# Ledger of designs, part 22: VH-VL binders against Sensor protein DivL (divL)

Target 1, 212 residues: Sensor protein DivL (divL), of Caulobacter vibrioides (q9rqq9r547to758)
Amino acid sequence: NVSYELRTPLTTIIGYSELLERADGISERGRNHVAAVRAAATQLARSIDDVLDMAQIDAGEMALEIEDIRVSDLLLNAQERALKDAQLGGVTLAVECEEDVGLIRGDGKRLAQTLDHLVENALRQTPPGGRVTLSARRALGEVRLDVSDTGRGVPFHVQAHIFDRFVGRDRGGPGLGLALVKALVELHGGWVALESEPGNGSTFTCHLPETQ
Short names: E, the ipSAE of ESMFold2; O, the ipSAE of OpenDDE; V2, 0.75 times the mean of E and O plus 0.25 times the DockQ between their complexes.

## First folded at step 19 (VH-VL; framework fv_ustekinumab)

Design t3 (from q3 with light chain T91L; at its last look DockQ between E and O 0.79; V2 from the best seeds 0.76)
Fold by ESMFold2, look of step 19:
Structure t3 (fold): chain C 212 residues (1-212), chain A 123 residues (1-123), chain B 107 residues (1-107)
Amino acid sequence: as target 1 above (212 residues)
Amino acid sequence: EVQLVQSGAEVKKPGESLKISCKGSGYSFTDYWIAWVRQMPGKGLDWIGIIYPRDSDTRYSPSFQGQVTMSVDKSITTAYLQWNSLKASDTAMYYCAREGYDSTGWYDAFDIWGQGTLVTVSS
Amino acid sequence: DIQMTQSPSSLSASVGDRVTITCRASQSISDYLAWYQQKPEKAPKSLIYAASSLESGVPSRFSGSGSGTDFTLTISSLQPEDFATYYCQQLYSLPYTFGQGTKLEIK
């Protein structure tokens, strides 16, 4: 479909850019140009995926595939997926989850996607030497998944709008990732929150209703 | 090209009303806060306030609360600054500016400025 | 409200000189500090964001440093086109506030 038609040329561009970066006879300037092309293509592919997922949700076409999910595994798998990026950024990525949090009912793929966006955001905000912590706790009537960072925090006037759908990113910026987090958590019957003091990091919390 | 283009200079008398404009182009207008900044002749910069075009969330400096009104018409990507009754002390250059985002998502500077609108109020 | 005080209010320097302008906040603002350059009858131009990050296209002779309450803008080798007034601004909390400005005159 349309998503396949958009992804295929981008995957090809990314792949050939990687080959060129390692090729003999490429000047340092040429290598820098190719790296810039690959970075732009990678960002475009991400943006397209987020747009398509949001469109599917808006159309009511995303049906969750509900299963039993061990919360500790959900967090550990998210840590594993992001560990290389955290190491490259000089950031400690930790998981703090007691086994007695147990299971939740949810879509494993979409909850993983949710955590990946939150971890990506936390790593972007956190300078070298900082920490990002994935944690969970069971509270009255819900499970709370937290992604905390020791980064710059979020400006006060922005906090109410952090989950908006940002389509124009001339200089970078939030994009659709946090909006998608909110949409996916709401599909599970939950809600998202942010607690942040500028200069003192941020904590994003997904509130998920308990099974049964 | 990302631009903020402001309306032309104004010469007014005390007690008159005035509405000046700031038109954004070349970017997604509703994604960015728009600020207004005053510069009195020979003086520094005073922040008036900011407005978020998506929902008109508006925050004023306490010094300007009740003195001016900020508004937006997002259908024509335009922000406005309005006085109901000008005073001679309102004589100044008025700038609009966009609050920028960076690749980390931090909000950290006014990255695009309008050219300014000179308002002269004299009795 | 957070007060921002700059020093000096003006200075003169020669091409090639190293120039330092300071900005002090009345309370900690972490690194939420920007520097702007304004030439006569022109809008300000962003130079530095997040206290030390150089805006794209700004010459590398400009640099910023500091965190908390004390910040500096440095021009390592002054050029003729650097004649301007320089402002700091805190973006930690509303109302955003500017320093009083530093007018740089080239001898």
Scores: ipSAE 0.666, ipTM 0.833, lowest interface PAE 1.6, mean pLDDT 89
Fold by OpenDDE, look of step 19:
Structure t3 (fold): chain C 212 residues (1-212), chain A 123 residues (1-123), chain B 107 residues (1-107)
Amino acid sequence: as target 1 above (212 residues)
Amino acid sequence: EVQLVQSGAEVKKPGESLKISCKGSGYSFTDYWIAWVRQMPGKGLDWIGIIYPRDSDTRYSPSFQGQVTMSVDKSITTAYLQWNSLKASDTAMYYCAREGYDSTGWYDAFDIWGQGTLVTVSS
Amino acid sequence: DIQMTQSPSSLSASVGDRVTITCRASQSISDYLAWYQQKPEKAPKSLIYAASSLESGVPSRFSGSGSGTDFTLTISSLQPEDFATYYCQQLYSLPYTFGQGTKLEIK
């Protein structure tokens, strides 16, 4: 299993890097180097996961494990996972979930993954002092998940292609993240949308059916 | 190395057709928009249009709409700019350029330029 | 279309001088502004993107600032190789438009 072979050593590198970061007797310079190693390994792990997941989806081999999911918990957990990064970036990460949203039927893992990619993208685009908001609402037989940011927005001509697969991630390009978002949401029988204006941030929306 | 290499200088007569090329290498060609820019002799830069190689999504400047045609052959990572009937006023240097990503992940500037193709149209 | 106006059209300066070029947009373009350098018989070279971000490989003596409608390119200490024509460009909306250029000449 290629996935296992790649993920295992990365997990090890990340784990030991974290331990070293907390260890006594390490110079500041050394600590910075260890942090860099951890960051690089984490990024590599994410990239590998994206590639492997996309390959699995393309092969039609990704089966969803459907369960009842509390939407509010889904958002709060995503917030919790991204909180540290948001803080480091000086970005406010908020959750706005209506009480009546309730439950949806879906794959909790994959929906979490979807939100993680969207939040990561949002944080990357949002400068210090900005805001990223996760929200959810139920309407017209679907649950809508929104990730909004106050970043610099998306150029108009790029918006139509925002969910494309990008191989080159020069200077922090979108990579496969948004493509995976689209693929995972579609696997749930839903669809994705973008509303954005240059200079005025972006809102990525996942439209999910209430039941599957 | 990331680069755009354009075809050589062209000398044409009015009424002739012309197709110049811009070949990308060293990067994922289909992931970046390619823009064309005109520079008349001793003048500034004029944006002609932009094309997305992945699906040939094309956007023209109103000033150049119907005057030129942009196309791509992604199999050889090449973009093209074409005239069906050249005019003397088409005499200029033509550049292709890649619209690159910024640190936030979106397009922000023409970060890679071809060396230019000089087109001279005279009777 | 968004009009970009550079000032001045031409400028004479000496090596070591601090040089400032301005670019004004006819409407707000947020930070969607790029600066280019073009030397004679050469293709333009990207200097600044997103109004203030320095392109890779560009010397630190170059800097960009501004947001909205008013932007500035600054060369802190002019070097011999900096004599060229400079262009601003808005990438806020299509069609993309360039400033008319600023020719920086040696005094």
Scores: ipSAE 0.828, ipTM 0.918, lowest interface PAE 0.6, mean pLDDT 93
ESMFold2 (binder alone), look of step 19: mean pLDDT 92; pTM 0.946

Design t4 (from q3 with light chain T91H; at its last look DockQ between E and O 0.72; V2 from the best seeds 0.73)
Fold by ESMFold2, look of step 19:
Structure t4 (fold): chain C 212 residues (1-212), chain A 123 residues (1-123), chain B 107 residues (1-107)
Amino acid sequence: as target 1 above (212 residues)
Amino acid sequence: EVQLVQSGAEVKKPGESLKISCKGSGYSFTDYWIAWVRQMPGKGLDWIGIIYPRDSDTRYSPSFQGQVTMSVDKSITTAYLQWNSLKASDTAMYYCAREGYDSTGWYDAFDIWGQGTLVTVSS
Amino acid sequence: DIQMTQSPSSLSASVGDRVTITCRASQSISDYLAWYQQKPEKAPKSLIYAASSLESGVPSRFSGSGSGTDFTLTISSLQPEDFATYYCQQHYSLPYTFGQGTKLEIK
């Protein structure tokens, strides 16, 4: 697996960077440099994983490992994973899940990955003081997972291309993340929608069929 | 460096065709919309339209619909503006510009501009 | 179309002056407004986007404010290189539209 071969050295770099941040005898300037190295390595690892996952999907080689997943746990776990980033960005990250949503059939790892990309996008687009909400509801033979933000929104002409593979862009935008969200939801037999008015935030909705 | 380089000045007669170019370099050409903007002598800026190089999604200002054609060649990272039959009123400076994004992913208006192509139509 | 009206059409000022240029949209454009500087015989240069966000490399003496329909570009202490024509542009919806320009001249 090419993913393990590429990620292992990056995981080692990230791990030793964390240890160096806590080590005695490192200066404040040295700690800042180590933090920058850790951030760059973490971003590179994520980018590599996204490229490899997309390639696997394109080749028809990604098989889902379907299991029963409690939707409330799926949302709460995504919130926990992003809580530090939300706090650093001054953004409220909330979960709103209706009591009767219950379980879905899906691949827990891939649905978590899907939510993580949506939350990361929402946090990037939301200024301090804003809000990101994870929610779910069951309706019309499907479960809908929503990630809403009070951020900057998406210009109308850009919305037609929001799920494109933005491989070569600078630090802004979703990169491959939204393209991967679309691909992973489609592997589950679902589809993704965007609702946004420029200046009035965005809502991404994953439509997941009940039967999977 | 990120830049847009346009083709050179043109002197034409009414009724002639013309295709001017805008070559992007130093960035991922298919990730950004390219716009065309007209500036008549001594006047302000008029938005002509915008094209998305990945799939040629093209949006024209109503004022320019049917007067010009925008196109791209992704293999040489070049956008084009084309007239089938020039008029004297087409005399202007024409700029291409990239619609950008900032580091948070917010849309930055036209962050990179070409140097302009002067088109003169007379006789 | 969303019409953009700038005021004044021209103004004279001295180095060191504080300069204010206004731009009004015919309907709300939220904060989707950009400001450009154009020097003679040169392409426009982006200064401000999203009403108040300064482009990279633009001096901090430039600032933008406003939301909805009324917007302002301010130069806090005019420098010799700031004499140019300034344009606002809405980037809220297509077709994009520009103000008619404000020419800033040395007094």
Scores: ipSAE 0.651, ipTM 0.823, lowest interface PAE 1.4, mean pLDDT 89
Fold by OpenDDE, look of step 19:
Structure t4 (fold): chain C 212 residues (1-212), chain A 123 residues (1-123), chain B 107 residues (1-107)
Amino acid sequence: as target 1 above (212 residues)
Amino acid sequence: EVQLVQSGAEVKKPGESLKISCKGSGYSFTDYWIAWVRQMPGKGLDWIGIIYPRDSDTRYSPSFQGQVTMSVDKSITTAYLQWNSLKASDTAMYYCAREGYDSTGWYDAFDIWGQGTLVTVSS
Amino acid sequence: DIQMTQSPSSLSASVGDRVTITCRASQSISDYLAWYQQKPEKAPKSLIYAASSLESGVPSRFSGSGSGTDFTLTISSLQPEDFATYYCQQHYSLPYTFGQGTKLEIK
């Protein structure tokens, strides 16, 4: 399994890097180098996951494991996962979940993955002092998940293509992240949307059916 | 190396048609918008339009709408600018430029430029 | 359309000088402003994007600042190779528009 062959050594690199970062007797310079290695390995792991997952989806081989998911927990867990990065970026990461949202039927892992990509994108777009908000509401037979940011927004002509698959990340382009979001949401029978204005941030919305 | 290479200088008469080219290399051609810019002799830069090679989504400046046609051939990573009937006033240098992404993902400036194609239209 | 106005249209300076070029937008464009350098018979070269971000390979003596409607390109210490025409461009909305240019000449 190619996935296993790639993920295993990366996990090892990340793990040992983390251990070294916490080890005694390492110079500050050395610690910074180790941190850089960890960061690079983590990024590589994410990139590989995106490529492999997309390939799996394209092949029609990704099966969803449907379960009852508490939407509030979904958002809170996503917040928790991204909290460190948000703090490092000086960005406030908030959750606004309506009380009546309740449960949805979906693949918890894949929805978590979806939120992670959206939050990561939002954090990347939001300068220090800004805010990223995860929200959810139930209406019209669907659950709406929103990831909003107070970042620089998306140029108007780019918005129509924001969920396209981008191969090049030479300057930190969108890559496959948003494309994967779209694919995963659509696998759930939903659809994605963007509302954005340059200079006024963005809101990415996942429209998910209440039941599969 | 990332680059845009444009076709050679053109000398034409009024009423003739013309199609100039801009070939991208060294990057994923379909991932970046390509803009065309006109510069009349001794003048400033005029934005003509922009095209997304992936699906040929095209946006023209109102000043150039209906005057030129942008197109792409993805198979050879080439963008085109075309006139059906040239005018003397079309005499100018024409540049293609790639609209690049910044580290955030979509701050778009023209980061790569072609060398330009000089178009001279005279009777 | 958003109109971009540069000032001055021309400027004479000496090597080593601090040079400032300004660009004003007819409406707010946030930080969606780029600066280009063009030498005679050459294609424009990107210097700054997003108002203050330096393009790769551009010397650190170049800097951009501003937000909203007023923007500035600064060359901290002018070098011989910096004599050229400079253009600002808004990439906030279509149609994209350029300033009229600033020709920087040797004094």
Scores: ipSAE 0.812, ipTM 0.905, lowest interface PAE 0.7, mean pLDDT 93
ESMFold2 (binder alone), look of step 19: mean pLDDT 92; pTM 0.941

## First folded at step 20 (VH-VL; framework fv_ustekinumab)

Design v1 (from q3 with light chain A50Y; at its last look DockQ between E and O 0.70; V2 from the best seeds 0.74)
Fold by OpenDDE, look of step 20:
Order: C-alpha cells, then sequence, then structure tokens
Structure v1 (fold): chain C 212 residues (1-212), chain A 123 residues (1-123), chain B 107 residues (1-107)
C-alpha cells in the first residue's frame, strides 16, 4: 500500500516536529527550523493525499459511505478546523446556515474534505481584514453549500477552467484542490459552480442532491 | 529553465499566409495561458489575444478578431499565431508570453516572454 | 475597452535619481495592474504585478503603488541598467490593454 508507506513516515516527521516545537531548551532559531519542517511535511502529506484521492477517483475505485449528515454540523466542523489558519491570516471565518437545511445523505468524510479544500482556497485568496463565509441552504430539491470570500476574485477568462487539474505550482499556484472538490461533489451526483468578479471576491457553490 | 522560444524572422509579401510559433519548455505547458502581443516598429505594445493550451480556449482582442488565428499543439508544447492574408500593416514584432500565477494561485501578469518574431510584410 | 494612459511619455534622469511614472485607467481596475520594462530590441520584462507585488528577481529599488484608477511605478535610486521604456498593463478584464509607454533616458 503506497499510501500507507508515504503517510507513515510523514506522520512521524510531523509528530516529532510538534514535540520539538514544544520542547524546552530549544533556541528560537531552532524552533523556527522545526516549525518549517513540520509545515513542509504537513503540506507534503496533503499533496500526497490529494494525488492519491484523485487517482482513486479516476480509477473509479472511490466508494462513498453514505450516511445522514447534519449540514449545520458539517459547516461548523469545517469552520473549527480552519479557525486557527483564519486567525493567523487575520480573516473572519463565519458560518451562515439556515435552520431548515436539516440533514443530507452523503459521505461525511468526503464532504468535509470538500469544504476543507474550498475554505483553504478562500483563505489563501482573502487578505487580512477580509471575510470567508460558509453557508448552506435547501431549495429546489438540492442542498447548496457555499464558500464565499472577499478576496480579489478570479479573472473572467480563468473562471471556466477554475476546477481544472493543475500540475504546476509556480508561486504557490493551484494544484488539485479545486479539481478534487469538483470530483467529490460529482461523485455525490452534484455539481460545482463559481461566481466571481475581479476585485469583488468569489463564491464557490456545491450543489448536492437531496437524494443520493 | 522556464522559457518561450519563438520561430525566426519572416519576410513576406502582402497576401501571403504565415504561421509563427512559440514553444514552451521547463514548465507544465497546459497549465498556463499564452498571450500574443504585437509591437509595431517604434511603437508600444498591443495585446492580440490569449489561448489556453489545455483546451484551446481562445480570447481575441476586438481589434484582432478575424485578423489572426491562435492555436496550440500540446504534444510539442507549441503555440501558434497565423495569418491567412498578410498586409503591410502587419509588419511588427510579435511576442508570445505566459500568463503566470500569483502567490494566491490565480493568473496575474505576463511573467515569461518569448524573444519575439519579427514579421516584415512588403511588396 | 479600458484605456491606460501613462505619464510622462518620456523623461530624462540621472543615475541615483528617484523616478516616478504614473498610469491612469479609464475605469477602476482595482489592483489589476502590471508594469513591464523593455530595453531596445528586447522582449518586455515583468517588474510588478497586482499593482505593488514585485516580480521575482526584480531589484527592490522598484516599487509599485495604487488602486482603482491611479497607479505609480517608482525607482528609488536609478541605476544605469534602468534606462529603458516602461509599460503599464491592466489585467482586470479582456481585452488586456497597455499604456503607451514611458521612455526613461539619461540626462
Amino acid sequence: as target 1 above (212 residues)
Amino acid sequence: EVQLVQSGAEVKKPGESLKISCKGSGYSFTDYWIAWVRQMPGKGLDWIGIIYPRDSDTRYSPSFQGQVTMSVDKSITTAYLQWNSLKASDTAMYYCAREGYDSTGWYDAFDIWGQGTLVTVSS
Amino acid sequence: DIQMTQSPSSLSASVGDRVTITCRASQSISDYLAWYQQKPEKAPKSLIYYASSLESGVPSRFSGSGSGTDFTLTISSLQPEDFATYYCQQTYSLPYTFGQGTKLEIK
């Protein structure tokens, strides 16, 4: 299992890095180096997971584990996971969920993964003082999940291609994150959309069917 | 090294067809839009259009719409600009340029430029 | 189309001088503004993107500022290699448009 072989040592690196960061007697410079190692390892782990997940999806081997999911909890948990990064970036992370949204049928893990990628993308796009909003509504036989940001938006000509798979990451460019979002949502029988205007932020929408 | 290499200088007569090339290397060619820019002798820069190599999505300047055609061959990571019938007024330096990503992951400015192809059209 | 107007069209300066070039857009383009340097018989070189972000490898003496319609390129201390023509470009919407250029010459 290639996944296991890659994840195990990374978990070890991350774990020990965290321990060192909290250890006594470490110089400030040393602590910074350890933090850098941890950050790099964490990023690598994420990248590997993205690649492996995409490969699994491409192979038609990813099976969804469908369960009843409370939509409000889904959003709140995503908010909680990203709260620290939002704070570090000086970004307000808010949840707006209508009370009548209720439950959906879906894979909780994969929907959480979807929101994480969208929120991560939004946080990258949003400058300090900005806002990222997770919202959900039920209408027209579907549940709509939105992740909105007050960033600089997406160029018009790029919008149609925003969910493409990107190999290059010059200047920290896009990778597989949004492509995975699309793939995971589509596995649920839904579809994704972008509404954006340069200078006026973006809204990524996951349209999920009420019935799976 | 990331680079765009353009085809050599062209000398043509009015009415002739022409296709110039721009080969990308050192990066994922299909991930970046390629723009074409015209610069007439002693003049400024004119944006011609932009093409997405992945699926050949093309956007032209209104001033150049119908006057030129952009295309790509992904297999050899090459972009093309072509004329069906050249005019004397097409005499200019033509640049291809890559639209790069910013630190947030979106397209920004033209970060990589070809060396240019001089096209001379005269009777 | 969005028109970009640079000022001045040309200027003379000496090594060590502080130089300022301005660019005005016919409508708001937020911070979607790039600056390029072009030397004779060479391709343009990217200097600034998103109005104030310095391109990799560009000396720190170059800086950009502005938002909306008015933008500025500043060279804090002019070096011999900085004599060239400079162009602004809006990247806000298609069609992309450039300023007419500013030729920076030796006094």
Scores: ipSAE 0.823, ipTM 0.911, lowest interface PAE 0.7, mean pLDDT 93
Fold by ESMFold2, look of step 20:
Structure v1 (fold): chain C 212 residues (1-212), chain A 123 residues (1-123), chain B 107 residues (1-107)
Amino acid sequence: as target 1 above (212 residues)
Amino acid sequence: EVQLVQSGAEVKKPGESLKISCKGSGYSFTDYWIAWVRQMPGKGLDWIGIIYPRDSDTRYSPSFQGQVTMSVDKSITTAYLQWNSLKASDTAMYYCAREGYDSTGWYDAFDIWGQGTLVTVSS
Amino acid sequence: DIQMTQSPSSLSASVGDRVTITCRASQSISDYLAWYQQKPEKAPKSLIYYASSLESGVPSRFSGSGSGTDFTLTISSLQPEDFATYYCQQTYSLPYTFGQGTKLEIK
């Protein structure tokens, strides 16, 4: 498995970096170097996973494992996974889900992945003291999942291109994450939208069709 | 090395056409908007417009709309600024610049600039 | 269109001085402001984006502050290589606009 062979050395690097950060006798300069190595390895591991998932989708080889999913659980689980990062960034992470939203038909793993990318993007853009809100509603024959932030927003001319595949960028940015969100939502028969005003945050909405 | 390299200086007469170039290298050319900026002799900076190489999405300053044409050739990672009929008032230094992005946001100023192309229109 | 007004238009200072240049927008631009340095006959160089974030390789003596309409570029201890013209630029909305520039000269 090519994924396993690429991922395993990165897991080892991340693990040893964590051990070194907690070791007695390491200098503050050494801790800074180790933290930088761990951050780079973690980022690379995520990039590899995204590339492999995009390749499977492009080849038509990603099969969704459709099940009944309670929307409130989907959002609460995403909140739980991101609470530590939100707290470290000084950002309030909230869930607001209407009682009658109920169930959707979808792949729980892939929808969780979708929300994780959107929450990561929202936390990245939101300064300390800000807020990220996960919410859902049922309307117009679909379920809408929203990730809203009070961050910097998206420049008007960039908004038309935010879901492009940003590969090979030399100073970071969203990379493939938002493109993967779009692809995963589209595999579910849905579509993704952005509402943003620069300086006034952003809302990403996944429109997911009702299931039977 | 990430860089933008522009074509050489031009001396032209009013009414002549001109196309100057800006070649990007060392980065993913289609991931970044390319801007053009004019600087008249002894003056400040004027934003001409910006183009997205992936699909040629093009936005002009109202002051330059209809006066110049921006274009791109992705196959050679090159952006162009073109005049069909130069005027003496087009005499200026012309820069291309990349609109950068950083890890925390969608904008990082014009982080890479070309060396400039001096265009002189007289006589 | 958003107008950007810099002050002063020029100033004279000595090595070691603390220098402050201001930039005012005609409407709120949040923190969507960049600062550039330009030396004679050379292309501008980006110093600061998002009002206060230093570009990679820019010395820590440079700092930016402000939000909304009023912005400041500060050089805490002027060095010989800092004599140049400085421009602010709003990056909130198109068309992008620059301030008229501030020329910093050796006293």
Scores: ipSAE 0.686, ipTM 0.839, lowest interface PAE 1.4, mean pLDDT 89
ESMFold2 (binder alone), look of step 20: mean pLDDT 90; pTM 0.925

Design v2 (from q3 with light chain A50K; at its last look DockQ between E and O 0.78; V2 from the best seeds 0.75)
Fold by ESMFold2, look of step 20:
Structure v2 (fold): chain C 212 residues (1-212), chain A 123 residues (1-123), chain B 107 residues (1-107)
Amino acid sequence: as target 1 above (212 residues)
Amino acid sequence: EVQLVQSGAEVKKPGESLKISCKGSGYSFTDYWIAWVRQMPGKGLDWIGIIYPRDSDTRYSPSFQGQVTMSVDKSITTAYLQWNSLKASDTAMYYCAREGYDSTGWYDAFDIWGQGTLVTVSS
Amino acid sequence: DIQMTQSPSSLSASVGDRVTITCRASQSISDYLAWYQQKPEKAPKSLIYKASSLESGVPSRFSGSGSGTDFTLTISSLQPEDFATYYCQQTYSLPYTFGQGTKLEIK
């Protein structure tokens, strides 16, 4: 209920901004300003949700709703949700999933949330003409979900701290997204890793144990 | 207002110890690395090292390893640079700076600088 | 360690002039380069990060370009407040290193 109270005014702002973007009486410049307001409100709503989810995890109050999840669908749905942002950024967003990967046991909502944060991070790091790839493979009693980009990479000294909670947003930046990725993967009994060299992109890997 | 405020100028003799401070305010202190930079009189900028306040992860330039100690007290959002035994060649201006990030991620520029602390070491 | 070499070490110019300062890295640093401005007895001020991204509040007459080993800072039309010393810095790997500086003086 606390979530509803914090998000309701933002949902109203987002909704009215969307209506104004489609309205006939607004200039092109006015339409661009409204789009900027809607984007900012949408980002704020996502930030609020991340804070609330992290708090619930910290309190030990998040219970996963485990089900059988088709990995290929998980990746394709994440691609679909991010396709507009990838197109606006001039970035190719691809899915590469081995036919043998099959199913995993997990919370579909939370795994989707995990992939969305990783894809958002990858798109943010990748300049126009670059590529972001969602992939998965099964090996050694686990499923690995990879989000790889051809972006700037991560400076070596930052890599050990990339999953920290970045609460200061005075310049934008990672925020809580990657910290939430780590927390959600760990709730599934897994772990998250980064492989990166500055100038040569990054690969984030979620290691999810098989339940069978 | 995001700022780094450094302690005042110091005049010391060789062999004395010294600890200078850099207080961060107006931002989440533990989210940003703090660097120290030396500028000798009439010379350019030398990177001393960088420290991450959240866990005190500390990385020194090889040129300064063992000559100086960086530390933080995150409860008062303050970083320190310390000498156990000053030399005349330590005479310089010392800056602290924060390393930040932007909407595209960690960008590795020092976006906020302290005003500097002049350290003079002479007989 | 990555060495950063600036050229020229000093430069005289008039208000209104277009000025370029170059910075060369001893190895590829991708776009991990920053530019700073320093006035006498003042702290450095960040101008550009990621080789070409302008810091907030920096006038648009400043621009940066380059990647790999060769980088350029350009001031399209000098103003009186632009007379200062300029430094490049690589941020590709520790230890971070600065160029030796370029002093821009009024002619």
Scores: ipSAE 0.699, ipTM 0.849, lowest interface PAE 1.3, mean pLDDT 89
Fold by OpenDDE, look of step 20:
Structure v2 (fold): chain C 212 residues (1-212), chain A 123 residues (1-123), chain B 107 residues (1-107)
Amino acid sequence: as target 1 above (212 residues)
Amino acid sequence: EVQLVQSGAEVKKPGESLKISCKGSGYSFTDYWIAWVRQMPGKGLDWIGIIYPRDSDTRYSPSFQGQVTMSVDKSITTAYLQWNSLKASDTAMYYCAREGYDSTGWYDAFDIWGQGTLVTVSS
Amino acid sequence: DIQMTQSPSSLSASVGDRVTITCRASQSISDYLAWYQQKPEKAPKSLIYKASSLESGVPSRFSGSGSGTDFTLTISSLQPEDFATYYCQQTYSLPYTFGQGTKLEIK
C-alpha cells in the first residue's frame, strides 16, 4: 500500500543517516549535513503518517485495536519518547498520574500517538525554563488525560478552532497534529478540550470513556 | 504568491449601501483569519473586526459592532465588508489583512495586507 | 480595551542614525505585540511579530524588544527607505488595538 511505499525508503534514509552520524572519519561539516538529512527525513515521515492516518479516518477505515492499557505506563512512555526533545528545549517534562487511575480500554498505539502529538505541541509552545505536564485522572465515568504547558497560550478567538485541520504551514503552522488528536480521541468515543489563556499556558484534555 | 487583492475605490452618498471585497490567493484561504482595518484620512489604524473563513466565525470591535458586516465566500476565496447605510464619517481607507501563524504554530500579526479600498462618502 | 501609546508621535533623524520607538500597553500583553511600517498611500507592512520576531524579508537593522507593557522598535542604522510611519499593535486580546503611530521624518 501507499503507506508502505513511502515509509520504507524513509526508514532507510533515516537509518543510514543515523549510522553516518556515528561513523568515524566524517568531517564536522559532513556530520551536520547528515544530521540535516536525518531531520528532514524524520519530519517527512511524520507528515506522511499524519496525512495517511487522517485519510484513513476520513474514509472510516481506521479500526481500533482495543486492549487494556495501564494509564500510568501510557503517560510514562510518552514522557520517555519526548524526553530528549524536552531536554534540548530546556523544558521540564513531568508526569502526574494518580495511582487509582488504573486501566483503560483503548488502542494503545493510537493513544500513544495522541499523546505524542499533544506533547510535541506543548513543547513547541513552551520556552526554556518552562514545564510540560502529563496527567491522568479517573472521574465521572471517564479517564481524563491532560497535557499542560506553561507556554504562551492560545489566543481566545483561535481556541474554538484549535483542532481544525490546517493545510498551510507558514512559519511552522499547526498542520494536522491537533486535528488527529481530536479524530483519534473521538474514535475512542471521547472528546477533546482546550483550556488556555494568553501568557498563561494551555491544557489540552482528552476525555475518554471507561467503556468502549 | 500570497496576496490579498481588494476591490476598487468607491464614491457614495450618505444612506447608500456598500459592499467591498478582498480576494485571497496563493494560500489556503480557509486556514487564516481575515481582519479589516480602517484608516481615516491622515489618521492611524483602527481595527474593525476579524473573520474566520472556514466557518465565518466573526469578531467585531465594539466600536464597529452593528455598523458593518463581515462575510466570506469560500468558493471564490473572498472576504467582504459591507454597510447598509453609509455615513460621511465612514470616509476612509479600508484594508483587509491576513492574520498569520507564528513560529510556534499559533496566530499572530497581520502578515499580508490588501492594497486598500478607498471609500468616499459625501453629499 | 487595551490602549496602546507610542512615543514619540513624530521624530526627525538622519540616515545612519539609531532610532528607537516605544510602545506602552495599558495592561500586560506578554509578547503579543506587532510592529508595522506604513509609507504614504501604501498599505502597512509587517515588521515584527511576537515583540521581537523579525518578519521574513525585513532587514536585520530592524529589531523589537520588550514584554509585558513596554516595547521598543529599534532601527540600528536608518536608511533612506525607512522614513515612514510606524505602528504598534497588541494581539493579546480582542479588540485588537493599534498605537497612534510614529512618523519618522528626514532631519
Scores: ipSAE 0.794, ipTM 0.894, lowest interface PAE 0.7, mean pLDDT 93
ESMFold2 (binder alone), look of step 20: mean pLDDT 91; pTM 0.933

